# VH-VL binders against Protein NifQ (nifQ), part 8

Target 1, 180 residues: Protein NifQ (nifQ), of Rhodobacter capsulatus (Rhodopseudomonas capsulata) (p20629)
Amino acid sequence: MLHFPDPFATGPGPVIPAEALGFILAQGLRECAAGLGPLTARLGLSGADLAALRDRFAPGLELPDLDLPRPEAGPDQQAIETLILWRAGVATPEARWLAAILARRSMETRHLWEDLGLPSRPWLSGMIAHFLPGLAAANARNMRWKKFFYRQICSDAAFSLCLSPSCDDCDERAACFAPD

## First folded at step 15 (VH-VL)

Design j3 (from i1 with heavy chain K60R)
Fold by ESMFold2, look of step 22:
Structure j3 (fold): chain C 180 residues (1-180), chain A 122 residues (1-122), chain B 107 residues (1-107)
Amino acid sequence: as target 1 above (180 residues)
Amino acid sequence: QVQLQESGPGLVKPSQTLSLTCTVSGGSINSRDYYWSWIRQPPGKGLEWIGYIYYSGTTRYNPSLKSRVTMSVDTSKNQFSLKVNSVTAADTAVYYCARETIFGSITPFDYWGQGTLVTVSS
Amino acid sequence: EIVMTQSPATLSLSPGERATLSCRASQSVSDYLAWYQQKPGQAPRLLIYDASNRATGIPARFSGSGSGTDFTLTISSLEPEDFAVYYCQQRSYWPYTFGGGTKAEIK
């Protein structure tokens, strides 16, 4: 079924963090309808987690693929997921779901807020500040979020060379030059 | 199904290091979906969460204990371990290992070891 | 840290009676509240999670309710095996914290 909630981009208005999750679900559904893969693969969560997220933030929304397990994740996605889980500062299911979603969507090529289906960059920062307050505090320099994630995972012992002023010293050039 | 079993010395002298190991059977600790925790209970008292370790080796410790606690994971033996440095009589407790599901059917501690009493005596 | 306060400390009842146990959090924990049962010499057993969801294998006589700061565990008709200590635990904030317990004992 193709019934979506009302958009949140109507005129000037504040970021509403809980509504950001509705935009994220809607983006995943558009990508499913476009044949890009199951909803679990687009958002990085199992069907069980998607059902629970839906029940809390978009009750009544029909979702496909609720019987599917969580897909495998590559090393960069897993590193970002682990970073966000640790940095979140809270133990809530929302923080856990967002750790998986943010890590998965950071693997896409556009701006992170765009690939999340959010109306703007302030929606991304507002959502993180609300649900992941420790993560928001850790980005004190207010870096664009993808850049922050890749810089953080490159700063461990395995990737110390990626802390250089030039990303030319890092074999993950696409990740270093990706937008937030 | 999944079973957890604590092991280690039951008696530790003050100022020494308490060391415990949890052996997991019936499932793998090498999983993105679980936290592996230590929880303790002084005799006749309530429960205190010590911390967790993730399969990747990342940890979180209760701030009340952070400077004295380390945890580690050995995936080849399907074990995770706790060390508490500089123990005092206040560290005498039954120590439990436990599993928490963090993705999928997100649930709190659904599997516990039987517990092991560690006495700090001097 | 979040302080979890349980009341009463001891609940003296007979088999067949209804038991009501209270748990209060020092600030809102949403509905991310668990209840455990512990018998002497045993590890705690998960009864209820997310305030009202029964864990696998837990009898229907156990029910939970509440949200925010005030939570209740109800045992509709006490069985002899239900006389134990009950703990609540919040899991919204690090560190996880437990209540001090309520002992249900035979009157």
Scores: ipSAE 0.804, ipTM 0.895, lowest interface PAE 0.9, mean pLDDT 88
Fold by OpenDDE, fold request of step 23:
Structure j3 (fold): chain C 180 residues (1-180), chain A 122 residues (1-122), chain B 107 residues (1-107)
Amino acid sequence: as target 1 above (180 residues)
Amino acid sequence: QVQLQESGPGLVKPSQTLSLTCTVSGGSINSRDYYWSWIRQPPGKGLEWIGYIYYSGTTRYNPSLKSRVTMSVDTSKNQFSLKVNSVTAADTAVYYCARETIFGSITPFDYWGQGTLVTVSS
Amino acid sequence: EIVMTQSPATLSLSPGERATLSCRASQSVSDYLAWYQQKPGQAPRLLIYDASNRATGIPARFSGSGSGTDFTLTISSLEPEDFAVYYCQQRSYWPYTFGGGTKAEIK
């Protein structure tokens, strides 16, 4: 079995992308073990993509549900996925996988980095910077990522999911731009 | 089996708009798993990627053509289209539509249309 | 954009011979390089993707290798139907870009 680093043992050091993905996979597997659903549904990827992701970042890791198709996604998840793909700045499979994962995990209730199983928000930002440099650049004001996603899909005419006020008029602005 | 077929006028006058449509059969264009691209090839020359359109209508264009290119998608007809404005002789090419699989066994352009020649001439 | 350079421009060989085609990227594209075959009057056909994976239905005589900036397509033993133009393509960065092509012609 692949050994994942202890999230609590990690300092503020540089983010290692492969380790970040390890945390994400570990979180998905924990949720599977808890009966919350198959790994494909937890991470928003097909078995084929999970297998490819594994082969790239965690070779030899045994994963369940590799024969399952890509799970369905609601309109918000689809919009976020589309946004991230478009903003990624690169066209690599890694970027695409991460886009799907981020979109799926944005449907959870906690902070995105928490629901990804990452140790902290800087881990998320570091991972995004590495795999999705265009997205990282787009979030120039360092908005919380989930908020950033929803803000983008709400303000973009291409998505038109909601009518959201401007950030300047929002009473929760401080929550969107909180420190790490 | 998925098939793509280009259609549109084979002759366009300079300064006019080139308009092509790609009809997809054997599979749905309304899928999160594919980018639908246009690629062109001037006679005797290499290949140039024009851009893609996603099922949602999101597009990405080659910067070399961005100012003149517009793509659209019609999921009800299982079609996507290309428009190139203000054409010149340099736009004379065989135009291909192609599918790229971006999820579920990611592959580059694995399905192509037969291509359609568009000649820009007075 | 990433510039893809193919060499040689023309490759003259006989059936049964080994063909080696080169593709160079102006910067690293990891292993996300594809090879296409194009015959006259036809659309390109995907041969290799991710530098070394054969597409479905592609004969074993076709193989790809390389990573980063330097890639090679090898045809172990040319068949008559293999004389065509071959293009490489990177899909790491936007816009997607193709090489100028290598024409494999019969000697």
Scores: ipSAE 0.895, ipTM 0.962, lowest interface PAE 0.5, mean pLDDT 93
Fold by OpenDDE, look of step 15:
Structure j3 (fold): chain C 180 residues (1-180), chain A 122 residues (1-122), chain B 107 residues (1-107)
Amino acid sequence: as target 1 above (180 residues)
Amino acid sequence: QVQLQESGPGLVKPSQTLSLTCTVSGGSINSRDYYWSWIRQPPGKGLEWIGYIYYSGTTRYNPSLKSRVTMSVDTSKNQFSLKVNSVTAADTAVYYCARETIFGSITPFDYWGQGTLVTVSS
Amino acid sequence: EIVMTQSPATLSLSPGERATLSCRASQSVSDYLAWYQQKPGQAPRLLIYDASNRATGIPARFSGSGSGTDFTLTISSLEPEDFAVYYCQQRSYWPYTFGGGTKAEIK
């Protein structure tokens, strides 16, 4: 029986990147168990990637769907993934895995940290700061991450898939930059 | 299996633009799983990473060459290209294209072209 | 950029001998270190990735070790075809950087 950590049982302690990934895996596994789809589709990674991620951060954890290929992604997901990969500032496999996961989970409907199964937004920011330092630096104004991603892919000519208003003229600016 | 092959002029005059193309066979460039890179090696010297291009056209260049380098990708032809502007003798090198696997079985440069010598000379 | 330093520059050995090549990074690159073999007139060939994983088709006599800043490529028993130049490469940080190479030559 897999132990799924309860994100609400975790206090406001320092963010541990490995634990953050544990939460993410746990969330994916819960969704998989609930019949929402294979773990690969839930997290946007191939079975090989999941196996490697497991071996690095959760050795011995049994994961399903390790024989499945990387699932397809829509244009928004691809754009966000590409953005995060490019902005990461590092080229580590962890950065790449996280880029894929963040992109995939951005397709969900709640706050990104919620859909990742993290305890809070600071957990997400801490994880990003660790694995994707360039991305963290790019979000200097601490915009909500999902909003930040879409703003970036909309404003960058290389990623222009959507129309986004200027933040200064946006009536939801306060919400986008709301404190945690 | 995947094969890469460089093509282009072997001789370029100073201040002109070096242009090379890498043709990929046995696999598609149009994949989220690979970076397609250029690497060069001056005669008798070590290796220098020039940059990569992604299937989407996103690029990353070595800062040492950024101002002079442009890469492009043509997924329809399964090719990607390198241009180096304002070349000097220092740009004389064997140029390699290579594949990096960035998802799945993540590996560094596992497939290389045979390389093509480009000599900058008047 | 990360500076990769290889030593020795030249290694003179006889077939059957053990070869030990060193690669040092100017800062930690975790285990994201690769080794390549290059023979004259040929492209580099991937030998080791992630510091210790042999690439497909690479003989067991090749092994890699290390993490952080210090890495080692070991050839347990040199074969005649192993005399070549060996490069290390880090892929933790942009830009990717290679070492200056170690030439393994026959004594």
Scores: ipSAE 0.866, ipTM 0.943, lowest interface PAE 0.5, mean pLDDT 93
Fold by ESMFold2, look of step 15:
Structure j3 (fold): chain C 180 residues (1-180), chain A 122 residues (1-122), chain B 107 residues (1-107)
Amino acid sequence: as target 1 above (180 residues)
Amino acid sequence: QVQLQESGPGLVKPSQTLSLTCTVSGGSINSRDYYWSWIRQPPGKGLEWIGYIYYSGTTRYNPSLKSRVTMSVDTSKNQFSLKVNSVTAADTAVYYCARETIFGSITPFDYWGQGTLVTVSS
Amino acid sequence: EIVMTQSPATLSLSPGERATLSCRASQSVSDYLAWYQQKPGQAPRLLIYDASNRATGIPARFSGSGSGTDFTLTISSLEPEDFAVYYCQQRSYWPYTFGGGTKAEIK
């Protein structure tokens, strides 16, 4: 695996935040070509949503699997998706697409920015700040995004059922320490 | 084909609670792909979005009404409901329930109930 | 909240004429604007979404244009069934807001 030593690297984020969507699509296409599943399953979106996202951010790009429905999601993916929809701060289609994509890619094992195919963590944070401003504001500590998501759903599990000051004390401790 | 139908009393006295239910047929409300909204229209006036409820129970309300409104879902009955507390004559309106697709071809309100007039009068 | 301003309030035209309806947002809503038609006693019907996309089953005489703050609904040749009230709605920001409507009526 490539070395990714600094979660707070000062390198540049995307110059144009929408360019991050191109990297995300490219990563999904690489995984689809590697036989890991249809593009809909890799990105957590239906073929119809992928076509619309492509038309807006990568017009003319050929995508597979545009006739497929959105796959079902496990409980953690659903919880993160719901969290992001709630916190997004806007009602736009791109915020909704990103809620699904970020939740789905958070189920992978590497850093979230890596599993999104982004060049760096600043690219992930810059994209979120642009498309999901409420979510960016909620992460005032600039935590790694997977860690932030799991802390939020751990503390929001129907009440503060996790009666601990950190995810280290929650039933989902392993998920709380997953790479961002 | 998805269909939405409002039900509830047509006359409510001032200071009481307005309570409406929307029954959905031809599709499930237990879905990540839709918001379920209430929208109202005072007679001869324009439309006001009241809020939505998501299958998870998560809600968002118009700030103009937030302190007085509550929404709920009953997935076993395929219904979602609206309560408006402490009503006044200003709450007299036709109340619509509506579906918004948020995933799988994101569209604004493509399915509406027929609407039900609620009159607030003593 | 985003204020949606529609003009004119009333548009008096004859069948066969071209109708042009305006909708202005108080700040940019990108192209996330919808148009609805409402006939007396009926729920609104979605005509146009994302400023220019015709909803399923909507005749080609309806077209939408614009982006940002200024939007137009055009009916190229009015049919008798097109005399109704038209509302625009932005869906970029919470809360969703609608315009005050334009009533198209027979001259």
Scores: ipSAE 0.806, ipTM 0.893, lowest interface PAE 0.9, mean pLDDT 88

Design j3 (from i1 with heavy chain K60R)
Fold by OpenDDE, look of step 16:
Structure j3 (fold): chain C 180 residues (1-180), chain A 122 residues (1-122), chain B 107 residues (1-107)
Amino acid sequence: as target 1 above (180 residues)
Amino acid sequence: QVQLQESGPGLVKPSQTLSLTCTVSGGSINSRDYYWSWIRQPPGKGLEWIGYIYYSGTTRYNPSLKSRVTMSVDTSKNQFSLKVNSVTAADTAVYYCARETIFGSITPFDYWGQGTLVTVSS
Amino acid sequence: EIVMTQSPATLSLSPGERATLSCRASQSVSDYLAWYQQKPGQAPRLLIYDASNRATGIPARFSGSGSGTDFTLTISSLEPEDFAVYYCQQRSYWPYTFGGGTKAEIK
């Protein structure tokens, strides 16, 4: 009964935040159905947060696992979440939810927009611009988001992900700034 | 139930540093779900948000005070602290520490300390 | 920063009367507006959050309404313990900002 838009039917028009979140929820639900874990663990939110997110953007949507607590996060995920929260520029619940989701999904293996279930990178960038304007502004060079996150946290001595002190000197620059 | 309690000197001389500590009991500071904030209120005036500190040590300060404010957190003691440098009479206020819930049941400042008066005077 | 303006500055009423307090934001803060009650010598107490949600333990006579830039706190029937200062606060944007307060005093 729940209808999600066809990602391939949506043109490159302006990103609708509610639709973007719909894609993210749909991806999470697919993974749940595949037995990969509860929705809370898939998206990095508590059942309470998921319920609130649903009520705001997808009212009437039945979601599983709404009684579960916020899942644990590893150090990388925590660092990314903290970064996004701080860079968001706003203090809205939407921003916070998205920060948690982006951090959790950054732990997956593909491009962030793919692992979020979004149709393309511009969808991700558009969503970020809407909910996390400060983060969008911080990525002025349009770096791929996962790389951008790790670049931002790699300056911390606790992390060993930095390959170069600057992007210009990094041998993976091409990958970081690959076309959409 | 979570409780917050401010502590520190009630009198500070001009140009010195105001130092306060908030001790949290009945709950852990080491949580991803909370911002730990300082708010002040000059006598007979309104409330001013000073800033928050996160469990990881990340801070955000009010731009009006940013250059003079430093916060720290000690998870082992379940405390967080506020320092205000180069104080003047304008910094005389009741200082509150408060908890903000930023995930789950997202709420603004639901728990407050009783507040501590800090007077800046020669 | 977002400027929060409360009106009136002072509200003189008698027990049993209806109190209506206004809070205006300089720009839209959606529904992320909170109301606090503060009695002399005490810390503020959260009354309403997200414009209309009563905090835990808050009596039903307190209600909040509004969205965007205009918000209202209503006390349907004032009790003696309700005479205090009330503050609104936005939490959409950094820095958080409070209104100047409305003092509800006994007539």
Scores: ipSAE 0.862, ipTM 0.941, lowest interface PAE 0.5, mean pLDDT 93
Fold by OpenDDE, look of step 21:
Parts: sequence; C-alpha cells; structure tokens
Structure j3 (fold): chain C 180 residues (1-180), chain A 122 residues (1-122), chain B 107 residues (1-107)
Amino acid sequence: as target 1 above (180 residues)
Amino acid sequence: QVQLQESGPGLVKPSQTLSLTCTVSGGSINSRDYYWSWIRQPPGKGLEWIGYIYYSGTTRYNPSLKSRVTMSVDTSKNQFSLKVNSVTAADTAVYYCARETIFGSITPFDYWGQGTLVTVSS
Amino acid sequence: EIVMTQSPATLSLSPGERATLSCRASQSVSDYLAWYQQKPGQAPRLLIYDASNRATGIPARFSGSGSGTDFTLTISSLEPEDFAVYYCQQRSYWPYTFGGGTKAEIK
C-alpha cells in the first residue's frame, strides 16, 4: 500500500503523507542496517510507537527493534519535540510521532529533509502541513526548519540557543531563508 | 500502579483563587510520555477539560478558561497544581486530575484521581 | 472547538438487554474517540479508545465502532453494574471536548 517513489523523479507536486513517512522509515532502516543503532534510536520513537506508525501507514512492513523503549533525548531534542507538539495544533498520534521524529532528526548534521531521507524540502514542508498544520502556519516565512525550531525554542526563557531575538537582527538571516 | 490524588480546599469565596494539587504515586511525573491534565465536572453536568501540563512545564489551557487558569509542576514532589483566578459560582465542580499517555501505548485519560469537590460560595 | 453530541440523553433498559449509545462530532475526529463510564460519586473510567479498542480490564460486552463523525458504544448485554453515565471524548483537536453524556438507567 505504501508507495516509495524514486527520489530523483519526484517533484514538489502534491505530497502524499504516507509516502513521506515511507521515506523516513526507509532512511531509518538503512541507518539501522548500517549499524548506526536501533531504529528506535534513529527515529526517536519507542518500539510501540514504531509498530503503531507502521500499522497505520505501512501495515505489511517488517520493522526491527519493536520491543525497545523510547530512547533518551538531550535537552535540545526535548525542547524541539516539545515545541513541535505544542505548535502542531492537533493532538493526533501522527502529529506526536512526527514531532518526535523531526526532533530526533534535527540532531543530525545535514538539512532536515536530507536526514529524513526525503526527496526535497518541499516534501518536508508538505508533510508538516498535513500532520502538523499549526507548525506549518507558524513558519509563514518559510524558514529552514532546523533554524525555525531553534529560533522558536530560543524565545523560551529556559533556552538561550539563539544569538538574536529577531530575524532582522541576525547575521545569518540569509542562510535561514536561503533557497533549497 | 499509578495513582493520582487531588487535594485542596473544598470551599472558595467568589473572586478568590481556587488552588488544587494533584499528587502522583506509583510513577514519575518526570516523563516525556505523559500529559497531566485537570478536568472538572459541575454537579449534575458533563466533563470539561481545563488543560494539561507537561513535565517540562509547558502548558495548554482550554480557551474558555485560559485567562484565569495557571498550572504548575513540581517534579521533585511528583505533583502538579491548578489555580483558577476570580472564581464564581460557575466554577463549582468536582475537579479531577488525570494522566494521558501521549507516546508508546498512546491512550487518553487512563488514570484519574477520585476528584475533589470545590464549592464557590460567599 | 469540536462539539460532541450524545444521544439519547437517557436510555432506560433492563438487565440483559442490548444498549446502543451514539456520539456525533461536529467535524471529523478520525478514530480518535474515547468512551468513559462514570458511576455516581466516582471518577470516569476509560472503556474504549481509538473508537474501538477496549481499555485494560474492560469486559468484552463493551464494544465501540465508528470513524469520522459518527460513533457508537454498544453493550451487548447489560449487567446491573453497567447502569451509569457514559461520555464520549474526542482527542484529535485542542481543546479536548466531551459529549453531554448518556445515562443508562434501569427500566
């Protein structure tokens, strides 16, 4: 049921949420197979969450590590997860799973859409718009998502990750809004 | 097994602040997997969700009560609290604290306190 | 907010009879609908979640069905202890909202 299109043949057309999640799972599985760690740690979800996610979007897919607990997260990851959960505008399990995944993958080194295994940034934005409409609406200026997350958590008094309180005053503004 | 118990004064005067505390035992509040909620029920009426607090202190309130509600969490005491300002007779209700599991075995309110009646009267 | 409407308000039945309770959402809440049972002087107890999943310890005579906007709680054969008030709750959107309840009373 889950279709995995060729990443090089996919344009920014209408994003199919289930396909986007398929790419994410595929990326996690590749990394797991490469010995980078269990799938739970790669995606920031427990085995139970992964199982539920699979059952909803890819019922025939075999996944490893379904007996493992939710992996621990550092403070930045926790903050981003909390932000996304709060900004989502919905309370669905899909939103929660995606929040956890996005937070975990934000800890990787490349662009978020790359580390998610998605074909392009528009895929990421489309997926977010579908599952996390409140978050999509909050990023009205189409900021790069990692930067957006960190900027948002910087506004919280508990976190001081940002050097500037406004985008206009930030020396890295161009990088944050650079084209894909 | 996880248990929740509400505590606080059962009588509050109009315009004063209602204050309640929920004590959790048999499990830790300091977890990413739960929302800790307050729900109230006026006598003979239905249920109204007031809001939740997360282990980190992040809150979400019902818009109907947002301007008057404040929640806090004390992980060291394994407690979370509710304050409702400027109460009126309409705030007379049984107040419940409850746990929602938001990750893992995602479930709605699976554990509840027994509830505590708060009466607003002069 | 999502408005949850339960019907009927009161359901009068005898032990052993089948009870059918309805819950309607003002807009689609997918299958993220829960049912609670509340007895006098007690907190609500979770019966069904995700429209059709029985919570731990809930007897098989309780079942839930539906998706989108229309949901049903069925008690196949009422036991004396089943006479209570039943609430539905959506958890797709903030704020969480409950139905007005259906009182199952003994005929």
Scores: ipSAE 0.859, ipTM 0.939, lowest interface PAE 0.5, mean pLDDT 92
Fold by ESMFold2, fold request of step 23:
Structure j3 (fold): chain C 180 residues (1-180), chain A 122 residues (1-122), chain B 107 residues (1-107)
Amino acid sequence: as target 1 above (180 residues)
Amino acid sequence: QVQLQESGPGLVKPSQTLSLTCTVSGGSINSRDYYWSWIRQPPGKGLEWIGYIYYSGTTRYNPSLKSRVTMSVDTSKNQFSLKVNSVTAADTAVYYCARETIFGSITPFDYWGQGTLVTVSS
Amino acid sequence: EIVMTQSPATLSLSPGERATLSCRASQSVSDYLAWYQQKPGQAPRLLIYDASNRATGIPARFSGSGSGTDFTLTISSLEPEDFAVYYCQQRSYWPYTFGGGTKAEIK
């Protein structure tokens, strides 16, 4: 591959937000190779969106399943996707792609940064701060991202910010400040 | 083929509420892949984006109009609607509904209604 | 709010001539810029998106270029049906904003 992150890289270097998308694509490809489903299903995007994302962030990378449509999503995935779209703070294609990816990977069982194939939690937060600045601002107290998403969608009838605007108001205060 | 058509009263008195409906045919508005927008154009002037509604009912409005506008979606009728409160002569415009694709092949407004002129006059 | 400034306001040309329309954004919008054509009594029609991609069914005489803040729509050889008003629109930031338009009129 012309750009494929090394899954065995030790220790995080400086967070490079555009490189985070390479790690995400690599994780999707590993799951395809493991027989877990097509790339579109692993990342929550159509083949057309994956091709466009690849062309911008990993040019020359060979991707499977580029002729497949966008997969259906359950209600939690839809709600998280809607939250991220609304909160993103920008209208760019990359913000839309990440809304789908983050929502889809939030359906997995591990920490979100792990299920994205990222080297660490700072890589996830750095990527979000760069591409989704409004979302980063909404989680100013560094709550674990998957917990933040579920708090927001459970609390909001219109997918607005949680009624608890800071971790100081959070019933699970210790979890809001989990170490990296 | 997807088509959009605006409907509603063409004449509204000042201080009243302007109400418009966009009927979508040839496709469903209950989709994660589209935003449904209203855009207006005063006679002889340029275009102003009013806002969008998503299939979920979430909305975003142009801050220039935010306190005066509301939008809604009726999935059962495949329609979305615009209300503009407390209208004045400045709200006289052709009102368009339009579709934006946000997933699949991200494109700006590729489908527009034909437009409906709303005149604010006593 | 991103202000989109189009120039010239009016472009007087003959059929067969090359038209060059300019659009400037008040801050970078990357390449996420669209061009629309509007004829009298009609809705706008998408011509170009992402600065340089022609929309479905748009003739090859229409091309777009630019990135960041400066964008250009070019019509290589004007046809009679191309005399219309052209609007640019940025789609990087909310709210979406349109330029004030350039009217291409027959000389």
Scores: ipSAE 0.834, ipTM 0.904, lowest interface PAE 0.8, mean pLDDT 88
Fold by OpenDDE, look of step 22:
Structure j3 (fold): chain C 180 residues (1-180), chain A 122 residues (1-122), chain B 107 residues (1-107)
Amino acid sequence: as target 1 above (180 residues)
Amino acid sequence: QVQLQESGPGLVKPSQTLSLTCTVSGGSINSRDYYWSWIRQPPGKGLEWIGYIYYSGTTRYNPSLKSRVTMSVDTSKNQFSLKVNSVTAADTAVYYCARETIFGSITPFDYWGQGTLVTVSS
Amino acid sequence: EIVMTQSPATLSLSPGERATLSCRASQSVSDYLAWYQQKPGQAPRLLIYDASNRATGIPARFSGSGSGTDFTLTISSLEPEDFAVYYCQQRSYWPYTFGGGTKAEIK
C-alpha cells in the first residue's frame, strides 16, 4: 500500500504534483470509506479513469469501484470541467483527469484545496501549474480557484451554464483575491 | 458500432466557403467523453488537424486555420459541421471527421469517416 | 507547434522482413504518441497509441516503443497488406500534429 504523507506534517517546501494527486486520492478514499459514495462519484471519474490515473501516479495502489462508470454531473460541474479542459493548454490525459476532479470537487462546500484534501492552497496552485499550465496562466491575479471557475463560466460567452452569481454581484469579492 | 460519414459538395470555387457535415451513427455525439475533430489531407501529402468541437459547442481550432474555420454541432441530428471561408487551391484536400475519446479508455482518433474530397477550382 | 519528423521517407522491403520506422518530436511529448496506417483511398487506421499500446484488432506484429522525443514503430514480419503509409501523431500539445509519413513499399 502506498503511503501518503500527513498533510499536517508537511512543512513549507516545493509542491510535488504527483504527491498532490496522492492527497486527492487519499481524500477520496477516506470519503468512500466513510460511506459518502463510491470513489468514482467522489472524484468525478470512471473506474477506468481511476485505474489509469493510479497506474501512472500510484502504481500498485488498490482502489475500489474500478468497475463503475463515469458518474453524472450537474450543469455547473459540466461547465467547469469544460472550462478547465479548454484552458488547460495541454491535451494530456493527466490534464483531463484533473479537470474532471477539480470540477467535481468544486461542488463541495469548502475551499477547493480543502475539499481536495490538499495541505494548502499553494499545493493546489502548484499542481495546476504543472498539469494545467494554461489554466494557471489564466488566473494571473491569483483568484481563489473555485471563484475563478465560476467567474469564467458566468462571463465567458462560450459557457452559458451558471448557477452562481458573477464576481461583480459577490459581496466577498475582496476575499477572493486574498493571498494564501 | 460507431460510424462517421462526411457529406458536402466536392467542388468549391475560390474565395467561397467550404461546408461539410459529419453524421455519426451507432453512438451519440452528446457525450462528455469525446472530441469530434476534422482532419484534412491534401492529395499526396500528410495529415493536418483542423480542430475539434465538444458536445457543448466548445471548439478549438488549429491556429493555422483559426481565422477561417468555424465548427458547429447539432446534437439533435447527431451531426457536427465544418466551414472554411475564403478557400484557395491550398484547401483542396480529402477531409475526414474523426472521434477522439478523452475519458475512460482514452484513445486518439480511433474512428474515422471514409473522407470526402473537396476540390477548390474555378 | 510540435514538429514531428518521420524517417525514412520511404522504406523498401520484402514480405517477411522487419520494418523499423522512426518518429521524432521537436520537444518531449511524453508517451502520448500514436501511429496510424493509411492505405490508398482509405482513411488512416489507428495502430498504436500511448507509444506502445496496440489498438483493438491490431496484429501482434505491430509494436511501438519510445518516450519523450524519439519513437519507433516496428513491424516484426511484413505482410503483403502492411505496405502502406504510416503516420505518427502527438497529442500532448495543441494543435495536434502529425509526422510527414513513411511509405512502406514492396521491394
Scores: ipSAE 0.860, ipTM 0.938, lowest interface PAE 0.6, mean pLDDT 92

